# VH-VL binders against q8ixk2r445to577, part 81

Target 1, 133 residues: q8ixk2r445to577
Amino acid sequence: FFGMLQNKGLTDYCFDYNPPDENQIVGHQVILYLCHGMGQNQFFEYTSQKEIRYNTHQPEGCIAVEAGMDTLIMHLCEETAPENQKFILQEDGSLFHEQSKKCVQAARKESSDSFVPLLRDCTNSDHQKWFFK

## First folded at step 17 (VH-VL)

Design w62
Fold by OpenDDE, look of step 17:
Structure w62 (fold): chain C 133 residues (1-133), chain A 120 residues (1-120), chain B 107 residues (1-107)
Amino acid sequence: as target 1 above (133 residues)
Amino acid sequence: EVTLKESGPALVKPTQTLTLTCTFSGFSLSDYGMGVGWIRQPPGKALEWLANIYWDDDKYYNPSLKNRLTISKDTSKNQVVLTMTNMDPVDTATYYCARLRYGDYYFDYWGQGTMVTVSS
Amino acid sequence: DIQMTQSPSSLSASVGDRVTITCRASQDIHKYLAWYQQKPGKAPKLLIYDASELQSGVPSRFSGSGSGTDYTLTISSLQPEDFATYYCQQDYDWPYTFGGGTKVEIK
């Protein structure tokens, strides 16, 4: 699966990554932004290694969750996907993080124009349902 | 078990400052993502959000009351304090503290509330 | 601010009745809506979050639905302990705002 990763509950919002330096793509937080399909900021790939790749740049980035955190941070992809980079996109749309045993949820950050994907206990919330478009 | 309890004066005179303390258990504001908020309810009326404070000392206030509100925490005591200046009879209400989590801005556990009457 | 309008303000029902309460937001709140139950002299109790997710421990006769600006709380079969006032709350934008409440009374 590849393309825009869109949330069901937070309608018209997609995974978005826009690092300040395109030559240094790691270390920043993945956010949610209105789906626009423009540029490379909203293009992601779900791989057979259960990675969510930001592969518009070399080296390729993979979404990871750092210990003790609930935010999604961009790391470099590795030959073998580390445990903190493994996600399961279920048929029901849930995005499950294997290491934390939590699900990715579209959450408001501070205001209606600021949203981020966060790890939360898994529910049937539409805010935890995602699909590629 | 998560519990919260409000404490403070039941009576405040107009123009005085109200200080309320929320003492909680079952969770800690040292835990990542945890927060405590205050909500008030005038007798027979709807609920009004006042302020939130989080584990990282981030604070949010109702804009209509922001200049009158101060929220703080003492993590070691599991307490959150709300101060409200220049109290007026219209501020008469039951004041609640409640738990929330950053990113989930609903209140899953509430204190029993404390009634505050503003009167001369 | 986002205005939350509940309807009706009050209703009378009997045990066993199906009860529906509506909450309308002044703008799209993208399912960032919670429902609370409050009994006289008690604190509000969270029933539903994210528009349709049932809080742990809440009976399955409670359900939430809706999207955009329009949301509903449904009690499939009203029980004696369900007579109370219900509030909706949006958590889409600051400041958080509550509906005016709906009092469910005994017919």
Scores: ipSAE 0.857, ipTM 0.943, lowest interface PAE 0.6, mean pLDDT 95

Design w63
Fold by OpenDDE, second read of step 17:
Structure w63 (fold): chain C 133 residues (1-133), chain A 120 residues (1-120), chain B 107 residues (1-107)
Amino acid sequence: as target 1 above (133 residues)
Amino acid sequence: EVTLKESGPALVKPTQTLTLTCTFSGFSLSDYGMGVGWIRQPPGKALEWLANIYWEDDKYYNPSLKNRLTISKDTSKNQVVLTMTNMDPVDTATYYCARLRYGDYYFDYWGQGTMVTVSS
Amino acid sequence: DIQMTQSPSSLSASVGDRVTITCRASQDIHKYLAWYQQKPGKAPKLLIYDASELQSGVPSRFSGSGSGTDYTLTISSLQPEDFATYYCQQDYDWPYTFGGGTKVEIK
């Protein structure tokens, strides 16, 4: 699966990654933004290694969860996907993080204008449902 | 078990400053994502959000009351303090503190509330 | 500010009845909507969050639905302990706002 990763509950919002420096793509938080499909900021791939890959740049980035955190941070992809980069996109649309055993949820950021994907206990909320478009 | 409890004066004179303290347990404002908010409810009326404070000391206020409100925390004591200046009889209400989380700005645990009457 | 309008403001029902409460937002709040139950002299209790997620410990007779601007709280079979005032709250935009409440009274 590849393309825009769109949330069901937060209608018209997609995974978005826009690092300040396109030559240094790691270390920043993945956010949610209105789905526009412009540029490369909203193109992701779900791989056979269970990665959510940001492969529009070289070297390729993979979404990771750092210890003790509930935010999604861009790391470099590795030959063998590390545990903190493994996700399961379920048939029901839930995006499950294996290591934390939590689901990715579209959440309001501490601002009136921003949303972010956060790890939360898995529920049937549409905010935890995702699909590639 | 998560618990919160409000404390402060039951009676405040007009123009005085109200100081309320929320003491909580079962969580810490040193924990990532944790927050505490204040909500008030005049007798027989609806709920009104006042202010939030989070583990990183980020603060948010109701714009209609922002100039009168100050929220602060003492993480070591598991306490959050709300001050409201220039109290008026219209501010008579039950004041609640409640827990919330970053990204989930609903209140999942509430204190019992403390009634504050503003009267001369 | 986002206005939350609840309907009805009050209703009378009997034990066993199906009760439906509506909450309308002045704009799309993208399912960032919570429902609370409040009994006299008590603090509000969270029932539903994210429009349809049941809070832990809440009976399954409570359910939430809706999207966009329109949301509904349903009690499938009203129990004696369910007579209370119910509030919706949006957590989409600052300042967070509550509905005016719906009082469910015994018929």
Scores: ipSAE 0.081, ipTM 0.754, lowest interface PAE 2.8, mean pLDDT 92

Design w64
Fold by ESMFold2, fold request of step 18:
Structure w64 (fold): chain C 133 residues (1-133), chain A 120 residues (1-120), chain B 107 residues (1-107)
Amino acid sequence: as target 1 above (133 residues)
Amino acid sequence: EVTLKESGPALVKPTQTLTLTCTFSGFSLSTYGMGVGWIRQPPGKALEWLANIYWEDEKYYNPSLKNRLTISKDTSKNQVVLTMTNMDPVDTATYYCARLRYGDYYFDYWGQGTMVTVSS
Amino acid sequence: DIQMTQSPSSLSASVGDRVTITCRASQDIHKYLAWYQQKPGKAPKLLIYDASELQSGVPSRFSGSGSGTDYTLTISSLQPEDFATYYCQQDYDWPYTFGGGTKVEIK
């Protein structure tokens, strides 16, 4: 699947990656931003290796969650996807992180204009439902 | 089992500073993502959110009361402290502390509340 | 600040009745809505979060629904222990604000 990864509950918000240096795409947090499709920030590929790949830039990035953390961070893609880069997009729209056994949820940063995807215990909440558009 | 309990004075005079302590058990503010908030309820009226504090000592306040509120924690004692300056009779309320998780700004466990009356 | 308006402010009902309570936000809150039950002299108890998710330990007769600005709490068959005041709360944007409450009384 390729396109904008949109949240069902936080309507009109999509995965977005806006690194401070356009030539260094590794190490920064994925955010949620109003879906617009302008530029390169909101296009991701879900691969057969269960990666969420940011491939509109070189080198290509893959979304990861570091052990013990809940934030989605950009790493370099590897030939064989590491466990912390594997997500299952289930038929019900939940986005399951295999290593942590948690689901991706849309949340506001406390007292901020910014929204982010975070890992949480899996629920049936629409804030944990995602789809490509 | 998660429990929280508020303590502090039942009576405060106008202009004084209120200090309330929340003592909790069954969870720790050293746990990633965990937080404690304060909410008040004037007699017969709606609840009003006051402040939140989280495991990394991030602190957030209701903008309408920001200049009057200070929240702090002592993780080793499982305590959170709220101070509110320049108390007025309109601040008469039951004050609650409650647990939340960062990103989920609703409260899953509440203390029993402590009634604070502001009067001469 | 997002204003939360509950209706009705009070209602009378009998055990076994189906009860619905509504909550309207002054703007789209994207399903960031919780419901609480509060009995006299007691702290609020979380019932529903994210508009429709039932909190652990809450009876299945409670349900939540809605989207955008309009949300509903339903009690499918009112029990004696359900006579209380119910509050909605948005957690979409700070300050997090509560509705004025709906008192459910014995008819």
Scores: ipSAE 0.791, ipTM 0.922, lowest interface PAE 1.0, mean pLDDT 93
Fold by OpenDDE, fold request of step 18:
Structure w64 (fold): chain C 133 residues (1-133), chain A 120 residues (1-120), chain B 107 residues (1-107)
Amino acid sequence: as target 1 above (133 residues)
Amino acid sequence: EVTLKESGPALVKPTQTLTLTCTFSGFSLSTYGMGVGWIRQPPGKALEWLANIYWEDEKYYNPSLKNRLTISKDTSKNQVVLTMTNMDPVDTATYYCARLRYGDYYFDYWGQGTMVTVSS
Amino acid sequence: DIQMTQSPSSLSASVGDRVTITCRASQDIHKYLAWYQQKPGKAPKLLIYDASELQSGVPSRFSGSGSGTDYTLTISSLQPEDFATYYCQQDYDWPYTFGGGTKVEIK
């Protein structure tokens, strides 16, 4: 699967990554932004290694969850996907992080216009349902 | 079991400052993502959100009342305190504290509420 | 601020009836909506969150639906203990706001 990763509940919002430096793409948080399909910032690939890969740039980035955190951070992809970069996109649309045993949920930062994907306990909420388009 | 309980004066004079304390159990504000909020309800009227405080001491206030509200926490005592200055009869209401989590700004557990009357 | 408009303000129903309460937001709130039940002299009780997720311990006769600006709370078969006032709340935007309430009374 590849393309824009869109949330079902928070309609018209997609995974978005826009690093400050195109030559240094790791270390920043993945956010949610209106789906626009322009540029390379909203193109992701779900790989056979269960990665969510940001592969429009070299070196390629893979979404990871750092220890003790609930945010999605861009790391470099590795030959063998590390455990903190493994996600399962379930048939029901839930995006499950294997290591934390939590699901990715679309959430708003309080008093902010910003939305972010966060790890949360798994529910049937449409805010935890995702699909590629 | 999660419980919350509000305490404070039942009667406040106009222009005085209201101080309410929320004492809770079954959870901790040292837990990542955890928050406590205050909501009030005038007699026979709808609910109004007042303020939230979270585990990292981040605080948020209703903008219409921000200049009058101060929220604080004592994690070791499992308490959250709300102060509201310059009370007016229009502020007469039942005041609730309730639990929430960051990113989910609905309230899953509530205190029983404490009625506060502002009168001369 | 986002305004939440509930309808009706009150309704009369009998035990066993299907009851529907509507909440309309002044703008799209993308399913960030909760429903509460409040009985006289008691605190609100969370029933539904994220528009359609049933809170743990809440009877299955309660359900929530909707999207965009329009949301509905449904009680499939009204029980004696369901006579109360119901409120919707949006948690999409700050500050969080509640509807005016719907009182469900005994017919």
Scores: ipSAE 0.920, ipTM 0.959, lowest interface PAE 0.5, mean pLDDT 96
Fold by OpenDDE, second read of step 17:
Structure w64 (fold): chain C 133 residues (1-133), chain A 120 residues (1-120), chain B 107 residues (1-107)
Amino acid sequence: as target 1 above (133 residues)
Amino acid sequence: EVTLKESGPALVKPTQTLTLTCTFSGFSLSTYGMGVGWIRQPPGKALEWLANIYWEDEKYYNPSLKNRLTISKDTSKNQVVLTMTNMDPVDTATYYCARLRYGDYYFDYWGQGTMVTVSS
Amino acid sequence: DIQMTQSPSSLSASVGDRVTITCRASQDIHKYLAWYQQKPGKAPKLLIYDASELQSGVPSRFSGSGSGTDYTLTISSLQPEDFATYYCQQDYDWPYTFGGGTKVEIK
């Protein structure tokens, strides 16, 4: 699966990554933004290694969850996907993070017009449902 | 078990400052994502959000009351304090503190509330 | 600010009745909507979050639905302990706002 990763509950919002420096793509937080499909900021790939890959840049980035955190941070992809980069996109649309055993949820960023994907306990909330478009 | 309890004066004179303390247990404001908010409810009326504070000491206020509100925390005591200046009879209400979480701005655990009457 | 309008403001029902409460937001809140139950002299209790997710410990007779600006709380079969005032709350944008409430009274 590849393309825009769109949220079901937070309609018209997609995974978005726009690093300040396109030559240094790691270390920043993945956010949610209105789906526009413009440029490279909203193109992701779900791989056979269970990665959510940001492969519009070289070297390729993979979404990771750092220890003790609930945010999605861009790391470099590795030959063998590390545990903190493994996600399961389930049939029901839930995006499950294997290591934390939590699901990715579209969340509001307080005092901001922006939204972010956060790890939360898995529910049947549409905010935790995702699909590629 | 998560619990919260409000404490403070039941009676405040007009123009005085109200100070309320929320003491909680079962969670910590040292934990990432944890927050505590204040909500009030005038007798027979609807609920009104007042302020939130989070584990990083990030604070948010209702814009309509922002200039009158101050929220603070003492993590070591599991306490959150709300101050409201220039109290008026219209501010008479039951004041609640409740737990919330960053990204989930609903309140899943509430204190029993404390009634505050503003009267001369 | 986002305005939350509940309807009806009050209703009378009997035990066993199906009860429906509506909450309308002044703008799309993308299912960032919670429902609370409040009994006299008590604090509100969270029933539903994210428009349709049942809070732990809440009876399955409670359900929530809706999208965009229109949301509904349903009690499939009203029980004696369900007579209370219910509030919706949007958590889409600050300041977070509550509906005016719906009082469910015994007929």
Scores: ipSAE 0.885, ipTM 0.948, lowest interface PAE 0.5, mean pLDDT 95
Fold by OpenDDE, fold request of step 18:
Structure w64 (fold): chain C 133 residues (1-133), chain A 120 residues (1-120), chain B 107 residues (1-107)
Amino acid sequence: as target 1 above (133 residues)
Amino acid sequence: EVTLKESGPALVKPTQTLTLTCTFSGFSLSTYGMGVGWIRQPPGKALEWLANIYWEDEKYYNPSLKNRLTISKDTSKNQVVLTMTNMDPVDTATYYCARLRYGDYYFDYWGQGTMVTVSS
Amino acid sequence: DIQMTQSPSSLSASVGDRVTITCRASQDIHKYLAWYQQKPGKAPKLLIYDASELQSGVPSRFSGSGSGTDYTLTISSLQPEDFATYYCQQDYDWPYTFGGGTKVEIK
């Protein structure tokens, strides 16, 4: 699967990554932004290694969860996907992080217009449902 | 078991400052993502959110009351304190503290509430 | 601020009845909507979050639905303990606001 990764509950919002330096794409947080399909910031690929790849740049980035964190951070992809980069996109639309055993949920920052994907206990909430468009 | 309990004066005079304390158990404000909020409810009326405080000491206030509100926490005592200045009879209400989580701004556990009457 | 318009303000029903309460937001709140039950002299109790997720311990006769601006709380078969006031709350944007409430009374 590839394209914009859109949330079901938070309608019209997609995974978005816009690194401040195009030559240094790792280390920043993936956010949610209105789906616009412009540029390369909202195009991701779910691979057979269970990665969510930011493959519009070289070297390619892969979404990872760092120890003790609940945010999604861009790391470099590796030949063999590390455990903290493995996600399962379930048939029901839930995006499950294998290592933490949590699901990705669309959340708003307090008193902010910014939205971010966060790891939370898995529920049936549409805020935890995702699909490629 | 998660519990919260409000404490403070039942009667406040106009123009005085209200200080309420929320004492909780079953969770900690040292835990990532945890928050405590205050909500009030005038007699026979709807609920009104007042303020939130989170584990990192980040604070948020209802804009309509922001200048009158101060929220603080003592993590070691599992307490959150709300102060509200320049109280008026219109501020008469049951005041609740409740638990919430960052990113999920609904309240899953509530205190029993404490009635505060503002009167001369 | 986001205004939450709840309807009806009150209704009378009998045990076993299907009860429906609606809540309309002044703007799209993207399913960031919670429902509470409040009995006299008691604190609100969370029933539903994220528009349709049933809080742990809440009977399955309670359900929530909706999207955009329009949401509904349904009690499939009203029980004696369900006579109370119900409130919706949006947690999409600050300040977080509540509906005016719906009192469910015995017919």
Scores: ipSAE 0.922, ipTM 0.959, lowest interface PAE 0.5, mean pLDDT 96
Fold by ESMFold2, fold request of step 18:
Structure w64 (fold): chain C 133 residues (1-133), chain A 120 residues (1-120), chain B 107 residues (1-107)
Amino acid sequence: as target 1 above (133 residues)
Amino acid sequence: EVTLKESGPALVKPTQTLTLTCTFSGFSLSTYGMGVGWIRQPPGKALEWLANIYWEDEKYYNPSLKNRLTISKDTSKNQVVLTMTNMDPVDTATYYCARLRYGDYYFDYWGQGTMVTVSS
Amino acid sequence: DIQMTQSPSSLSASVGDRVTITCRASQDIHKYLAWYQQKPGKAPKLLIYDASELQSGVPSRFSGSGSGTDYTLTISSLQPEDFATYYCQQDYDWPYTFGGGTKVEIK
């Protein structure tokens, strides 16, 4: 799959990556932003290695979750996907993180205009359902 | 078993400062993602959110009360403290502390509440 | 601030009845909606989060639904222990706000 990764419950919001320095794509948090499709910030590829790739610069970024954390951050992609970069987009729309056994959920950053994807225990909530468009 | 309990004065005079302590067990604010919030309920009225504090000492307040509220924590004692300045009779309410997780701004475990009356 | 309006403010029902309580937000809250039960002299108890997800230990006779601005709590077969006041709460935007409550009484 390639395109804008949208949330079912938080309607019209998409995965978005907008690093402060376009020449340093590693280490910043993925956000959710109103879907617009303009520029390159909202286009991601779901690969056969179960990666979510950020496809605007070389080297390519892959979304990861560090051990013990729940935030989605950008790492460099590797030839063989590390376990912390593997996600399963299931038929019901849930986005499952294999290493942690948790699902990606749309949530607001406290007292902020920003929404972010976070790992949470898996539920049937529409905030944990995602699809490409 | 997760428990929370509020403590503080039952009666304060107008203009005084209220200090409430939430003591909890069964979880820790050293745990990633954990938070404690304060909510009050005037007699016979709806609940009102006051403030949240999280494991890295991030603090957030209801904007309508921001200049009157201070929230702090002592992680080693499993305590959260709320201070509210310039109390007025309209602040008479039952005050609750409750647990939440960052990102989920609803409360899964509540203390029993403490009634605070503001009068001369 | 997002205003939460509950209806009805009170209702009378018999054990075994199906009870429906509604909550309306002043703007779209994208299913960021919780329901609480509160008995006299007690703290609120979380029943439902994310509009439709049951909290652990809550009986399956409770269910939640809705989207946009309109949300519903349903009790499929009212039990004696369900006579209480019910509150909705949005957690979409701060300050997090609660509805005025719906008191469910025995008929």
Scores: ipSAE 0.794, ipTM 0.921, lowest interface PAE 1.0, mean pLDDT 92

Design w64
Fold by ESMFold2, fold request of step 18:
Structure w64 (fold): chain C 133 residues (1-133), chain A 120 residues (1-120), chain B 107 residues (1-107)
Amino acid sequence: as target 1 above (133 residues)
Amino acid sequence: EVTLKESGPALVKPTQTLTLTCTFSGFSLSTYGMGVGWIRQPPGKALEWLANIYWEDEKYYNPSLKNRLTISKDTSKNQVVLTMTNMDPVDTATYYCARLRYGDYYFDYWGQGTMVTVSS
Amino acid sequence: DIQMTQSPSSLSASVGDRVTITCRASQDIHKYLAWYQQKPGKAPKLLIYDASELQSGVPSRFSGSGSGTDYTLTISSLQPEDFATYYCQQDYDWPYTFGGGTKVEIK
């Protein structure tokens, strides 16, 4: 699938990647931002290797979660997807991270205007449901 | 089994500082994502959120009270401490500590509460 | 601050009745809503989170629904142990705020 990855519960919010330096796309956190489709920050591809790929920029980035962490961070894509970059987008809309066995959830950063995707124990919450548009 | 219990004085005089301790078991603040918050309830009135503290020692306060509140933890003792300065009779309430997880700002387990009366 | 308005403030019902209570937010809270039950002299107990998700150990006669600014808690068949005060809480934006409560009394 390719497009804007939206949250069902936090309506009109999309995955967004806005690194402070366009030449250093690695190591920054993925955020949630109002869906607008302008520019290239909100377009992602879900690949046959179970990657969520930021491929409107070169080099291409792949979303990862480092062991023991719950934040979604941009890494460089590799020829064979590392385990920490594999997500299953299930038929019910849940986005399951295989290595951690947790689901991606839309959450506000405490005492902040920012929303982010975070790993949490899987539930049926609409905040853990995602779809491409 | 997750339990929390509040302890501290039942009576405080106006202008004094209140110190409350939450002692908990069945979970640890060394666990990634875990937090403890404080909520109060004046007699017959709605609940009011006071403060949260998380496993990395991040601390967050209700803006209306932030100049009066201090929250801290001792992870090895499974304790969280709330200090509230310049107490006033309007602060008379039952004070609860409760568990939450970062990102989910609702409370799944609560202590029994401790009634604090502020009176001369 | 997001204002949470509960209605009714109290109601009387019989065992076996279906009970519905409402919580209105002053702005869209995107389903970031919890419901609590509180009995006299006791701490609140979490029933529902994320508007509709049942907390573990809560009987299935409790359910939550709603979106936008309007949310409801429903008890499908009231039991003797359900006579209590119910509170909603938004966790969309800080400070996290609670409704004024709905007291469910035996008729």
Scores: ipSAE 0.732, ipTM 0.910, lowest interface PAE 1.3, mean pLDDT 92
Fold by OpenDDE, look of step 17:
Structure w64 (fold): chain C 133 residues (1-133), chain A 120 residues (1-120), chain B 107 residues (1-107)
Amino acid sequence: as target 1 above (133 residues)
Amino acid sequence: EVTLKESGPALVKPTQTLTLTCTFSGFSLSTYGMGVGWIRQPPGKALEWLANIYWEDEKYYNPSLKNRLTISKDTSKNQVVLTMTNMDPVDTATYYCARLRYGDYYFDYWGQGTMVTVSS
Amino acid sequence: DIQMTQSPSSLSASVGDRVTITCRASQDIHKYLAWYQQKPGKAPKLLIYDASELQSGVPSRFSGSGSGTDYTLTISSLQPEDFATYYCQQDYDWPYTFGGGTKVEIK
């Protein structure tokens, strides 16, 4: 699966990553932004290694969750996907993070008046359902 | 078990400052994502959000009351304090503190509320 | 600010009745809506969040639905303990705002 990763509940919002430096793509938080399909900021790939890959640049980035955190941060992809980079995109649309045993939810980020994907306890909320478009 | 409890004066004179304390248990404001908010309700009226404070001491206020409100926390005591200046009889209400999480801006646990009457 | 309009403001019903309460937002709130129940002299109790997710411990006779600007709380079969005032709340944008409430009274 590849393309825009769009939320079902937060209609018309997609995974978005726009690092300040295109030559240094790691260490920043993945956010949600209106789906526009323009550029490369909203192009992601779900791989056979259960990665959500940001492969618009080299080296390629993979979404990770750091210990004790609930935000999605861009790391470098590795030959073997580390545990904190493994996600399961379920048939029902839920995006499950294997290590934390939590699900990715579209949430509001108050400080920036924007939205972000956060790890939360898994529910049937449409805010936790995602699909590639 | 998560619990919250409001404490403060039941009576305040006009123009005085109201200070309310929320004491909670079952969670900590040292935990990432945790927050506490204040909501008030005049007798027989609807609910009004006042302010939130989070684990990193980030604060948010209702814009209509922002200049009158100050929210703070003492993580070691599991307490959140709300001050409201220049109280007026129109501010007479039951004041609640409640728990929320960052990104989840609904309140899942509430204190019993404390009635505050503003009168000369 | 986002205005939340509840309807009706009050209704009378009997035990066993199906009760429907509506909440309309002044703009699309993308299912960032919660429902609370409040009994006299008590604090509000969270019933539903994210428009349709039932809070733990809440009876299954409560359900929420809706999208965009229009949302509904439904009690499939009203019980004696359900007579109360219900509020909706949006958490889509600052400041958080509540509906005016709907009082469910015994007929």
Scores: ipSAE 0.869, ipTM 0.943, lowest interface PAE 0.5, mean pLDDT 95

